# VH-VL binders against Cap-specific mRNA (nucleoside-2'-O-)-methyltransferase 1: the designs that were tried, part 4

Target 1, 225 residues: Cap-specific mRNA (nucleoside-2'-O-)-methyltransferase 1, of Dictyostelium discoideum (Social amoeba) (q54wr1r214to438)
Amino acid sequence: IFINRAAVKMANIDKLADLLTPIIPVPGKPRDFIYFGDVCAGPGGFTEYVYWKKTRGGKIKGEEGLDLDDVVKGFGFTIKGQCDWNVEKFSKQIPIHNFVKEYGLDDTGNILKSENIRDFSSKVFYNTNGFGLQLFLADGGINTDGKESLQELMLQQLILCQILTMFETIGRGGNFVCKIFDTFTPFTIGLLYLVYQHFQSFSIVKPFTSRPLNSERYIICKNFL

## First folded at step 1 (VH-VL)

Design eb8 (framework fv_ebrasodebart)
Fold by ESMFold2-Fast, scan of step 1:
Structure eb8 (fold): chain C 225 residues (1-225), chain A 124 residues (1-124), chain B 108 residues (1-108)
Amino acid sequence: as target 1 above (225 residues)
Amino acid sequence: QIQLVQSGAEVKKPGASVKVSCKASGYTFTSYGISWVRQAPGQGLEWMGWISAYNGNTNYAQKLQGRVTMTTDTSTSTAYMELRSLRSDDTAVYYCARELTYYDSGSYWYFDLWGQGTLVTVSS
Amino acid sequence: QAVLTQPPSVSVSPGQTASITCSGDKLGDKYAYWYQQKPGQSPVLVMYQDSKRPSGIPERFSASNSGNTATLTISGTQAMDEADYYCQAWDSSTAYVVFGGGTKLTVL
């Protein structure tokens, strides 16, 4: 059903941590409604999972007659182009027409530009009436070019920008999922400690679907203070 | 239609400077970087440097540092490359190319759209 | 310093498979890209991110990248495929774009 391995990873994480059940309901919405964000997310596996789960595989509209805006609303931010969203394949079985794709001020989707973070954050603030996101997903990564120190520097910058975007958009009681790697520098440790200070629970998880030698892990942070 | 259109051929004497233009159309100019790549007659491709049309940041090949300046004019969607202190071995076709960098996809710099090229001949 | 090595020329008969290699130290750890350049024309991107084909490029074009070698494969080669082919990668030692020396493909 899912378009890529990221959706399967998110399903496994959610099964363990119950990330899609809001602790603070959105005023004026049904109790189980969530706003969520998905950054560095193309081609959309995490977004596909959230819409699939919240709409019960697309069945909820047919059974209850509920409007999609009473069930879930997502905001996506990813690099424009060849690793962009695969929304047409999602819509084959999942209603996703209220999903908002953002590409930032310069229309590139480059999260390393502060103006793009600011633009995305402003649009989230406006579209949530200032309430913010109840779930923030960050699955960004970069491939090695054969030099570990340069990869570490670029990963540090990517992780920093994902965390900054999360802080600017997440609402109280929100949950945060972010991909990390086993290249712990003092900078990265400092960032993780900053994140740790702002959530009631903090876990580091390797999803069951990850290969044993894969260095990727996810921090799972619940209940933004 | 998306395209990059460059200025016409130039003939220069050693020690002179040349400034080549590259006008973009059909896409949001400030959303992409512009690289400059040159090709001497009968030779291969050589990367010269990159400029962000969004913020004007540049990154130049070490060999050309101090001789090259890249700029943009966002009001006209035009990129410029100026090469100073010309030598005979600077004779080449100079291309501008639209450059994409994808951090979340693991893609570095590659070129999906190219200008038609500008021949610069340096002779005494 | 970092070098991408291509054979200077490759010849095939019409309808046969052409194979163009690009060799570099640990090239499989990087993304490889391929450009086609016909005489008097600008380069055209024919393969990106090792094995992906841009819209408008025939499915006869395919590519791979592993270990030290990236390979561009053209099945059922046609006369219109005659061109110079350049591989490209990013060089971490200089943080620059690096091109291979180019391969002249002849279809006879």
Scores: ipSAE 0.000, ipTM 0.435, lowest interface PAE 13.7, mean pLDDT 79

Design eb9 (framework fv_ebrasodebart)
Fold by ESMFold2-Fast, scan of step 1:
Structure eb9 (fold): chain C 225 residues (1-225), chain A 121 residues (1-121), chain B 108 residues (1-108)
Amino acid sequence: as target 1 above (225 residues)
Amino acid sequence: QIQLVQSGAEVKKPGASVKVSCKASGYTFTSYGISWVRQAPGQGLEWMGWISAYNGNTNYAQKLQGRVTMTTDTSTSTAYMELRSLRSDDTAVYYCARDYGEYVLDAFDIWGQGTLVTVSS
Amino acid sequence: QAVLTQPPSVSVSPGQTASITCSGDKLGDKYAYWYQQKPGQSPVLVMYQDSKRPSGIPERFSASNSGNTATLTISGTQAMDEADYYCQAWDSSTAYVVFGGGTKLTVL
């Protein structure tokens, strides 16, 4: 049903941490409604999972007479181009027409530019009437071409920018999922400690994978304070 | 030639409702949002709310929640703003202005000519 | 809840530089916009996204935004620039539009 491994990883993480049930309801919305963000995540596997789960596999209107805007609304941010969003390839049963694709102020999708983070944050708060996101997903990675030391610096910058974007958009009681790698610098450790201090719970997990040298992990942070 | 043309002046009694129209021309109506801004005599600009002509989504100023409704008619490229339970302090010139749709936060680049609404007994 | 504060009035002589300020907490972290309104007329956008000038607005108009203060600058001020000027920003916490109280520019 899912078009890529990212959706399967998200399903496993959600089963462990129950990330899609809001602690604080959105004013003016049904109790189980969430706003969510998905950054650095083209072609959209995490987004596909969230819409599938929240719409009960596309059955929302048939069972309760709800429109999609009373169930879930997602905001995506990724580099514009070939690995952009491919929501048209999602299961034909999943309603996703209210998903918002953002590319930042300069229309590139580059999260490393502060003006693009500011633009994305402003659009999220405009669309959520200032309430913010109940779920923030960050699945960013770095191209491994060239020298490893440069890759490590770029990865540190990517993690920083994903965390800053989360702090700018997350609401009280929100949940945060972020891809990390097991190479820890003092800078990255400091960022993770800052994140740790702002959530009620913090855990590090490795999703099931068949890739033997996969160094990726995810932090799962619940209940933004 | 991009233009927003508003309906004519209104005089209302306290407790009545008023509905102001704003007809757009010269651009693709459904690609932009319309904000409503009012200005009491001799006073500054006060934002009332916004509607997307693309999807009908609205955001209303906190002060006006429950009294204001904004709608669009795509077939006539017209936006409407209805204000209910009018009070004397609602006397103002009401403007519609084109802003970028729900997905873009930006300036108000085209303004209607304004509609004077007077609330008096 | 955000508040933008402008001086109620500013006076300059013809040919001099006018400076109109707009103050708000962390305003430099947001985009600022400026509108000109002449008596009996609708507002006109004169500056957007801090420092960008729309087509048709004279080069003597410029603007900046940093820290807590945005500034509209009119060099070589002319009698025709006499008007009320309003700053505007988006409130990041509510996504509501906030206008400054306006500044009456007098050219004498």
Scores: ipSAE 0.000, ipTM 0.426, lowest interface PAE 15.8, mean pLDDT 79

Design fa1 (framework fv_falbikitug)
Fold by ESMFold2-Fast, scan of step 1:
Structure fa1 (fold): chain C 225 residues (1-225), chain A 124 residues (1-124), chain B 113 residues (1-113)
Amino acid sequence: as target 1 above (225 residues)
Amino acid sequence: QVQLQESGGGLVKPGGSLRLSCAASGFTFSNAWMHWVRQAPGKGLEWVGQIKSKTDGGTTYYAESVKGRFTISRDDSKNTLYLQMNSLKTEDTAVYYCTTDYEYTVYGSYFDYWGQGTMVTVSS
Amino acid sequence: DIVMTQTPLSSPVTLGQPASISCRSSQSLVHSDGNTYLNWLQQRPGQPPRLLIYKISNRFSGVPDRFSGSGAGTDFTLKISRVEAEDVGVYYCMQATQFPPYTFGQGTKLEIK
């Protein structure tokens, strides 16, 4: 059982799009192995789902030293502090000990800083031997906290930085999931068209577990060209 | 949860050989960079050598004091780290610790978990 | 090799009082990836070393908030806001920026008066 709604949303999305089966296998790894990234996703619901699904709910457990390196390896990037990863609250049956948490050059986890994006991207590049990620997850939002007049600009900056990080880390044949909102500016539409041009398929979906009146949507992009 | 247990230490004469083992559990050993660090009686810590994970190239590095005499290896199928010590000298007398770089990092070395150590005494 | 120098080498403290340990490196510890790999280790009598702080100021799992690290470049400080009996031991700074070799300070022995 998942600790938050994000894991349930990811399960719903994956059921529709089959995102965890790579089209291009990682050389030297079993066919079903994936590298994945999860940005702006504290407390870690998407990460919890991916590990749960790939480890078959923990049923492929050997002992606590189970070699997850042949099953899945994740790289996380989220703001440090209160909204940070809550891996201790993940189901204890799910082995996650090879999941890597990154916080960028300044150790804040702030994806809006280009140096932090470059730091995260460099680490992913070297630790995947240049192969890149087969799945990139971006579930970022903002705490509006009464700042609605700036909400659109803040969301534009966030989606831009998530997309930039994806382009710098994703491998050929990789899949991309990114949270978007109903209000579209010319800037956001341009970004989505750029993304559309780089994937074989592009869909916009509302997860069934999301509230009917929620403006939250996800783009689901398959097979990076 | 994370545990490292060294073994294989003992008394050996100068010029002799000894093989140390470090049994790891509670984490994905194959993804961890591993180190050997030693501590002579009543003295400070001295890094001996490192082996990177296979994913990061599996390369080994050594302190100049042991280079050419010591060899680090790993058996990921057994979650075990090894230190083969040849041509031992009296100044190699120390407690030998294995330590890992596992928690929350892809780059860098934190020396985040340590074993209990195993004593190697080189004496005539 | 980067040389790590700690001061003081011995620090007698009264329970409940603060303690401060300084560490200086012979050259900058900023790695090419932009991180500073300056770590602090604690070794209690008869026990193995334990990681306290990594990358200057980040407390490792289970480390009490009375421990804090600070610094930049070549000058670093470990502070204990209120020393407790279990804090007795030797504290080491280390650098993991440039290897081989990784290098350690000579250690600071913390003792209760």
Scores: ipSAE 0.000, ipTM 0.407, lowest interface PAE 20.4, mean pLDDT 79

Design fa10 (framework fv_falbikitug)
Fold by ESMFold2-Fast, scan of step 1:
Structure fa10 (fold): chain C 225 residues (1-225), chain A 122 residues (1-122), chain B 113 residues (1-113)
Amino acid sequence: as target 1 above (225 residues)
Amino acid sequence: QVQLQESGGGLVKPGGSLRLSCAASGFTFSNAWMHWVRQAPGKGLEWVGQIKSKTDGGTTYYAESVKGRFTISRDDSKNTLYLQMNSLKTEDTAVYYCTRDEYSYLYYMDVWGQGTMVTVSS
Amino acid sequence: DIVMTQTPLSSPVTLGQPASISCRSSQSLVHSDGNTYLNWLQQRPGQPPRLLIYKISNRFSGVPDRFSGSGAGTDFTLKISRVEAEDVGVYYCMQATQFPPYTFGQGTKLEIK
């Protein structure tokens, strides 16, 4: 049982799209190994699900000859102090000690700064020997009391920066999941069309476990070209 | 190195006016929602008002006790927040702090200035 | 407006012993986004307030592990597991779920016996 509701949401998405099975194996790693990224998604529900699924609920922990570094490795990027990574809330049976938390060049986790995107990207490519990520997760949102016209502009900027970070870090054959809302502006439609052109498949899904009143949707993009 | 520094405090007579400034450095000021919070000598904290980022509409909000007398503004080109205080009352005597929400959705006032003392008396 | 009430108003503690401060809100602090915007501030004598804990239980950068927050809905607690001399000061809870206005508790003065 998952402590974080976001992990349940990711489980729904993964069951639909089979996102954790790599089509291109990482050189020097077992066939099922993946590198993944999780941005703007503290406290880490998507990360919790990925580690849980890849470690088979922690069953690999006692298995002789199996190192966590041969199973999965994640890179996280989120605003420091706002919704920072909360690994203490993860199920204790899930091994997660090789998860890397990044906060960018200025140590803020601010994805809206291009220098922080470049720093995160450089570290990802260095630590993956240039292979890049096989799964990129972006669950960023805005916590606001009301619908203001300029809140939409800020949400568009957030989505843009998440997509740019994905393009900088994803490897060939990688899969991409990104939260979007039902409000489609010309800018957002243009961004989604750009993303569509770079993947073999593109779909929009509403997770079964999301709130009925929530306009929250996810794009699911498979096999980066 | 994130810093906020208030200035402009002093002694003013009841009915007078005073303008406070808050100089910001070490972060992207234009993204931040800014607040003024005051503290009367030996008393607790009282929220005075806020101004949203220009991206979020630049809207200002005020505590009822200062509404109509105080005006908050910002100059993003100078990374400076202002509080224009008019029709000052003895009850306005306090240390005035500026503080930030780094983004419109953070809501926790993570960095505070050192404060500037405003004394309203004859 | 949401009213924040702290108990006790003064907490004399022996060095090395635990301290606990309670905060109650006049209505639920659960926002429609699922978050609870209940924060704790520390103010040392002669200094400005500093953020200690945000959203009930998250320690802000640089805050020692001896500080912890807990609670839900309308009832919240700040605990210091082992009080040190530098912990003297006034502690405030604040809510940011419903604004404007932001509202603060009246403060709890922590003193060493």
Scores: ipSAE 0.000, ipTM 0.406, lowest interface PAE 21.7, mean pLDDT 80

Design fa11 (from fa1 with heavy chain D101V E103D Y104E T105S V106G Y107W G108Y S109L; framework fv_falbikitug)
Fold by ESMFold2-Fast, scan of step 1:
Structure fa11 (fold): chain C 225 residues (1-225), chain A 124 residues (1-124), chain B 113 residues (1-113)
Amino acid sequence: as target 1 above (225 residues)
Amino acid sequence: QVQLQESGGGLVKPGGSLRLSCAASGFTFSNAWMHWVRQAPGKGLEWVGQIKSKTDGGTTYYAESVKGRFTISRDDSKNTLYLQMNSLKTEDTAVYYCTTVYDESGWYLYFDYWGQGTMVTVSS
Amino acid sequence: DIVMTQTPLSSPVTLGQPASISCRSSQSLVHSDGNTYLNWLQQRPGQPPRLLIYKISNRFSGVPDRFSGSGAGTDFTLKISRVEAEDVGVYYCMQATQFPPYTFGQGTKLEIK
């Protein structure tokens, strides 16, 4: 049971695509262990789902006796401030103490800055012993007051930066989930084609839940080549 | 000026325990990743373990030779790094150094500053 | 683990003459961020190690310009253009591209003839 819409949405996507089963095990870890990343992570619904499923959906019932570092480890890249507060709120009963929140070189969490992407990527590489992520989640959006052209430009930048961050951090056999919008520009089509070329499978889905979602769509990419 | 000062070394019997401390000054300790590196007498350098800043998750990593026996911790309010050594073996005899990864330019300069070391001797 | 191999293990040199130390890694040290985290450390007798060079060729603060690093991929070199008496000690290459563990070469002892 999730109070967060993003967690429900991620559960629906995972049921369709089986994203949390690693195809290549992490050396030195149990077979089912994964490293994952969650960019634009506030309020943390995708992260909440992953920790819930890995800790409760199988082998582990609670905090006592839970060796979280043998189950799952996540890296978040999120805007510092208000976006973080709901992660604590919705995750109180879920073991999540090894989840690392990154805010980039300038400590803002702004993924649109290349130096912040580089910093996050270096930390992920360092912390995964060069293995990279088995799951990369990107649920980013923007809110601009007014200008249509500015909004489209900023969405293009956001998608580009999320995809670049994924390419810098994902490991062989990793899975990628990214929110996309119904308006496609030649730039966005080119980015999606680039992504398509690097995975064994590529799908575009519109998730369905008991609570109707907006008209959001997601690309689901399996098995990074 | 960056300074690191280890303490707590000494003579201990096999199976015994020691706790080493490293007092840090001259940099923002809370932002630094800290390492322990050891050197057996007349031998080369061996990485022992690492602890990240709390901002980066406070995660610890250990060399296989010490895993399960050694624990690294930090107290940012005191600018101090610790190494708790349990179940000591004769092969743990070495000078133990603390060292940093800290660079405000965004480069990770691994092992940029070192303390003078503290000698741990494990002998019957 | 990445294995670091240094040659020679002992290098007697005459004061004012050049010295050269080689380091080879069992795997490429190129990180996914495009950097190569190959560093050189100096340890004088009775002293702690000191960072000399980071990322192949960058001199650390206070390191004289007579020290230079070069190389790429798996093959790296530390050169001292003119050896001074204070350069006596052991030199280590190390990699910080893949961990745990960070790994070091065996060390090269530099001695004055």
Scores: ipSAE 0.000, ipTM 0.394, lowest interface PAE 22.9, mean pLDDT 78

Design fa2 (framework fv_falbikitug)
Fold by ESMFold2-Fast, scan of step 1:
Structure fa2 (fold): chain C 225 residues (1-225), chain A 123 residues (1-123), chain B 113 residues (1-113)
Amino acid sequence: as target 1 above (225 residues)
Amino acid sequence: QVQLQESGGGLVKPGGSLRLSCAASGFTFSNAWMHWVRQAPGKGLEWVGQIKSKTDGGTTYYAESVKGRFTISRDDSKNTLYLQMNSLKTEDTAVYYCTTDLYWGESYYFDYWGQGTMVTVSS
Amino acid sequence: DIVMTQTPLSSPVTLGQPASISCRSSQSLVHSDGNTYLNWLQQRPGQPPRLLIYKISNRFSGVPDRFSGSGAGTDFTLKISRVEAEDVGVYYCMQATQFPPYTFGQGTKLEIK
């Protein structure tokens, strides 16, 4: 079982949308290999699920001749080393040693800074030989508590920066998952329409692990055009 | 089980230098983010600086009041954190604590603290 | 920088009675990851600080359940349901949402009447 509810949410979403099967194979890699990104990646639940699924629950860990770099490679963008201890704790079962944690130009992991987005994007481009990501995951959020206008502005900026980072890093045929909330501003609706225009399919899903009163939803976008 | 022991404090004149050490045990030091926090006699807490784990790049951050004068470093082979203090001022007089930031499935921030070491800067 | 303000600065309490300490931040403490990194520290006389509560309301290991935290955004409260003699000391709120720098409240001195 996953220690993190985010991993359970990702499993539900993947089951519904089949997000880990690539439409366009990565040149020089086996057909089912994927590059993926996970932004606002604390504590690594989405990353844990992807590595678990692709490594078949860690079955390849001890086998000779198997290279993790031929199965999956992830790029994380996170504040602090939030996943380091949790990931290392499970590394005995799930091989995750090729996961790359990035923190941007100023080394803070703050996705709200454009310099950090540019730095992360450049590193992803270089490390994928220009192919880009076949799966981009964005599970960033904020509490709805506090001053309404400030919280809403911060959430709008977070969603914008996650979407911009996705556009900078995603490859043709890539899939995108992004957390959104029921409170739609004109700005957020405009961003979602822009995203809608760039994918073959677009859907909005409420994972069953979310409470009925939670505003939490995910957009699931398949096949970047 | 987690233990932190500071040492190296003492009396120093303004403009002088001093190096503090913090010996750590009971956890995987190389994975921990480490902090220095100080407390002037009878006053509150002030964050001095931070050093990330080697896995996270070993990056250092400092409070503006000490930037350019203090340097944080670590020796993971010895499980030891250091604070090199240069150009000391009377305002730097305080008990200096080393403290951990361990991620054990939760981000606690300042989860464990040493007993502190007293630095007195006076003429 | 985020400024943390505590009230009261001193709180005399009778043994067995409740105590309450307030903390206000100059800006929202909601982090981009959705968490609020508002912690409470306890410092007993002559001892180093000790983590009591992390992320508003979660008790750290070994902390008795008479301690509870609550709040959201910019306003937070630490409550002790039944003050014990060992609870005397100074209590600090702190934020780890935006750094550098991490910032602390001025401290609230809890003392027995």
Scores: ipSAE 0.000, ipTM 0.418, lowest interface PAE 18.5, mean pLDDT 79

Design fa3 (framework fv_falbikitug)
Fold by ESMFold2-Fast, scan of step 1:
Structure fa3 (fold): chain C 225 residues (1-225), chain A 126 residues (1-126), chain B 113 residues (1-113)
Amino acid sequence: as target 1 above (225 residues)
Amino acid sequence: QVQLQESGGGLVKPGGSLRLSCAASGFTFSNAWMHWVRQAPGKGLEWVGQIKSKTDGGTTYYAESVKGRFTISRDDSKNTLYLQMNSLKTEDTAVYYCTTEGYDFSSGYYEYFDYWGQGTMVTVSS
Amino acid sequence: DIVMTQTPLSSPVTLGQPASISCRSSQSLVHSDGNTYLNWLQQRPGQPPRLLIYKISNRFSGVPDRFSGSGAGTDFTLKISRVEAEDVGVYYCMQATQFPPYTFGQGTKLEIK
């Protein structure tokens, strides 16, 4: 198999919403170039899909006069440790050497700390010359082992921090994808309404690659206002 | 298709040196973790060492039996893996294979030695 | 270091009949990520090794469905449901849970009787 489960999921979402085609080009870059962010996503299935799609399955590396920095550039933020980024273990066919791994101010990758969100945001804006991200991906989940009584609260906090990180880094015309669950709490509804107010379009979808009875859903938000 | 081609093997006296090369094609070599595995005549497989991609720090690891005598390096501009063997001993006599660590898309991890070269014979004898 | 032990060392089998190879590790191969990194390699006479099965039971591309892997923890089995002439060779189990070093079983020679 060429594409992993997370990459197939992202491919289905992208096919439905055309998330990798920028509506506002980056000054000084070719029309189809994008900056993107991928948070809480180690080892990097969504990042793998974006690089695979943008490099045309690795064909870009064979083209003379075309630099990877003229095709795509990603910024990752994930917890440091065993489930850390494994971009070196992505398909050998996919060039990904310009991907930037960030771990926040305290070097832990903990997105629940506001100082780490601010550090990541500062680095993204510096490295994009203030343009921001044209695609923000958030596929975060929680470890359910030994945390059953706190699962709903922890999940709500994770979703909140992912959304806050998106607001800190996304550029005008940017697209946002975030994993959510069927909780229907007032807090979650309030967060989704806030997101809804800031994008031209808002959809909630269940990817065809996810299990039919799984509570996993994604919000797909197009064109940041 | 993925291809690995070893070269540089031969006959050498104890205490001598040899440099093996492995030419890679059909994949993005600069992103691959590479390994050397050897097989003494009529015996089983023994892992010799590995080198990570440059983006992962280019770190090298060696089997205890070769540590301090063998050095693994890579030249990403030439898509070539190297094994420098110094202070060779008779027990280093083996066919040396280069291999790539494969990728499992379901887990997002490299987990196995998916492609192997044809091997190159190194004989250490007085 | 994790020691891998295979049994039998030699397995004569009649064409069309099943064959089974066992592999035991000196400690659990369950990684902290929950995966078990046990792989099987096949080496035909005069050929380099080739990947057959990875992570206990997953067949590599091009490997016939008559090959299957099973097991857990420290005890693993490779089965061939109907042995064919081209299956003659030496089979190795290997672990990639704890490295360096990666370690291999001593090999099992499959022969036609």
Scores: ipSAE 0.000, ipTM 0.427, lowest interface PAE 17.2, mean pLDDT 78

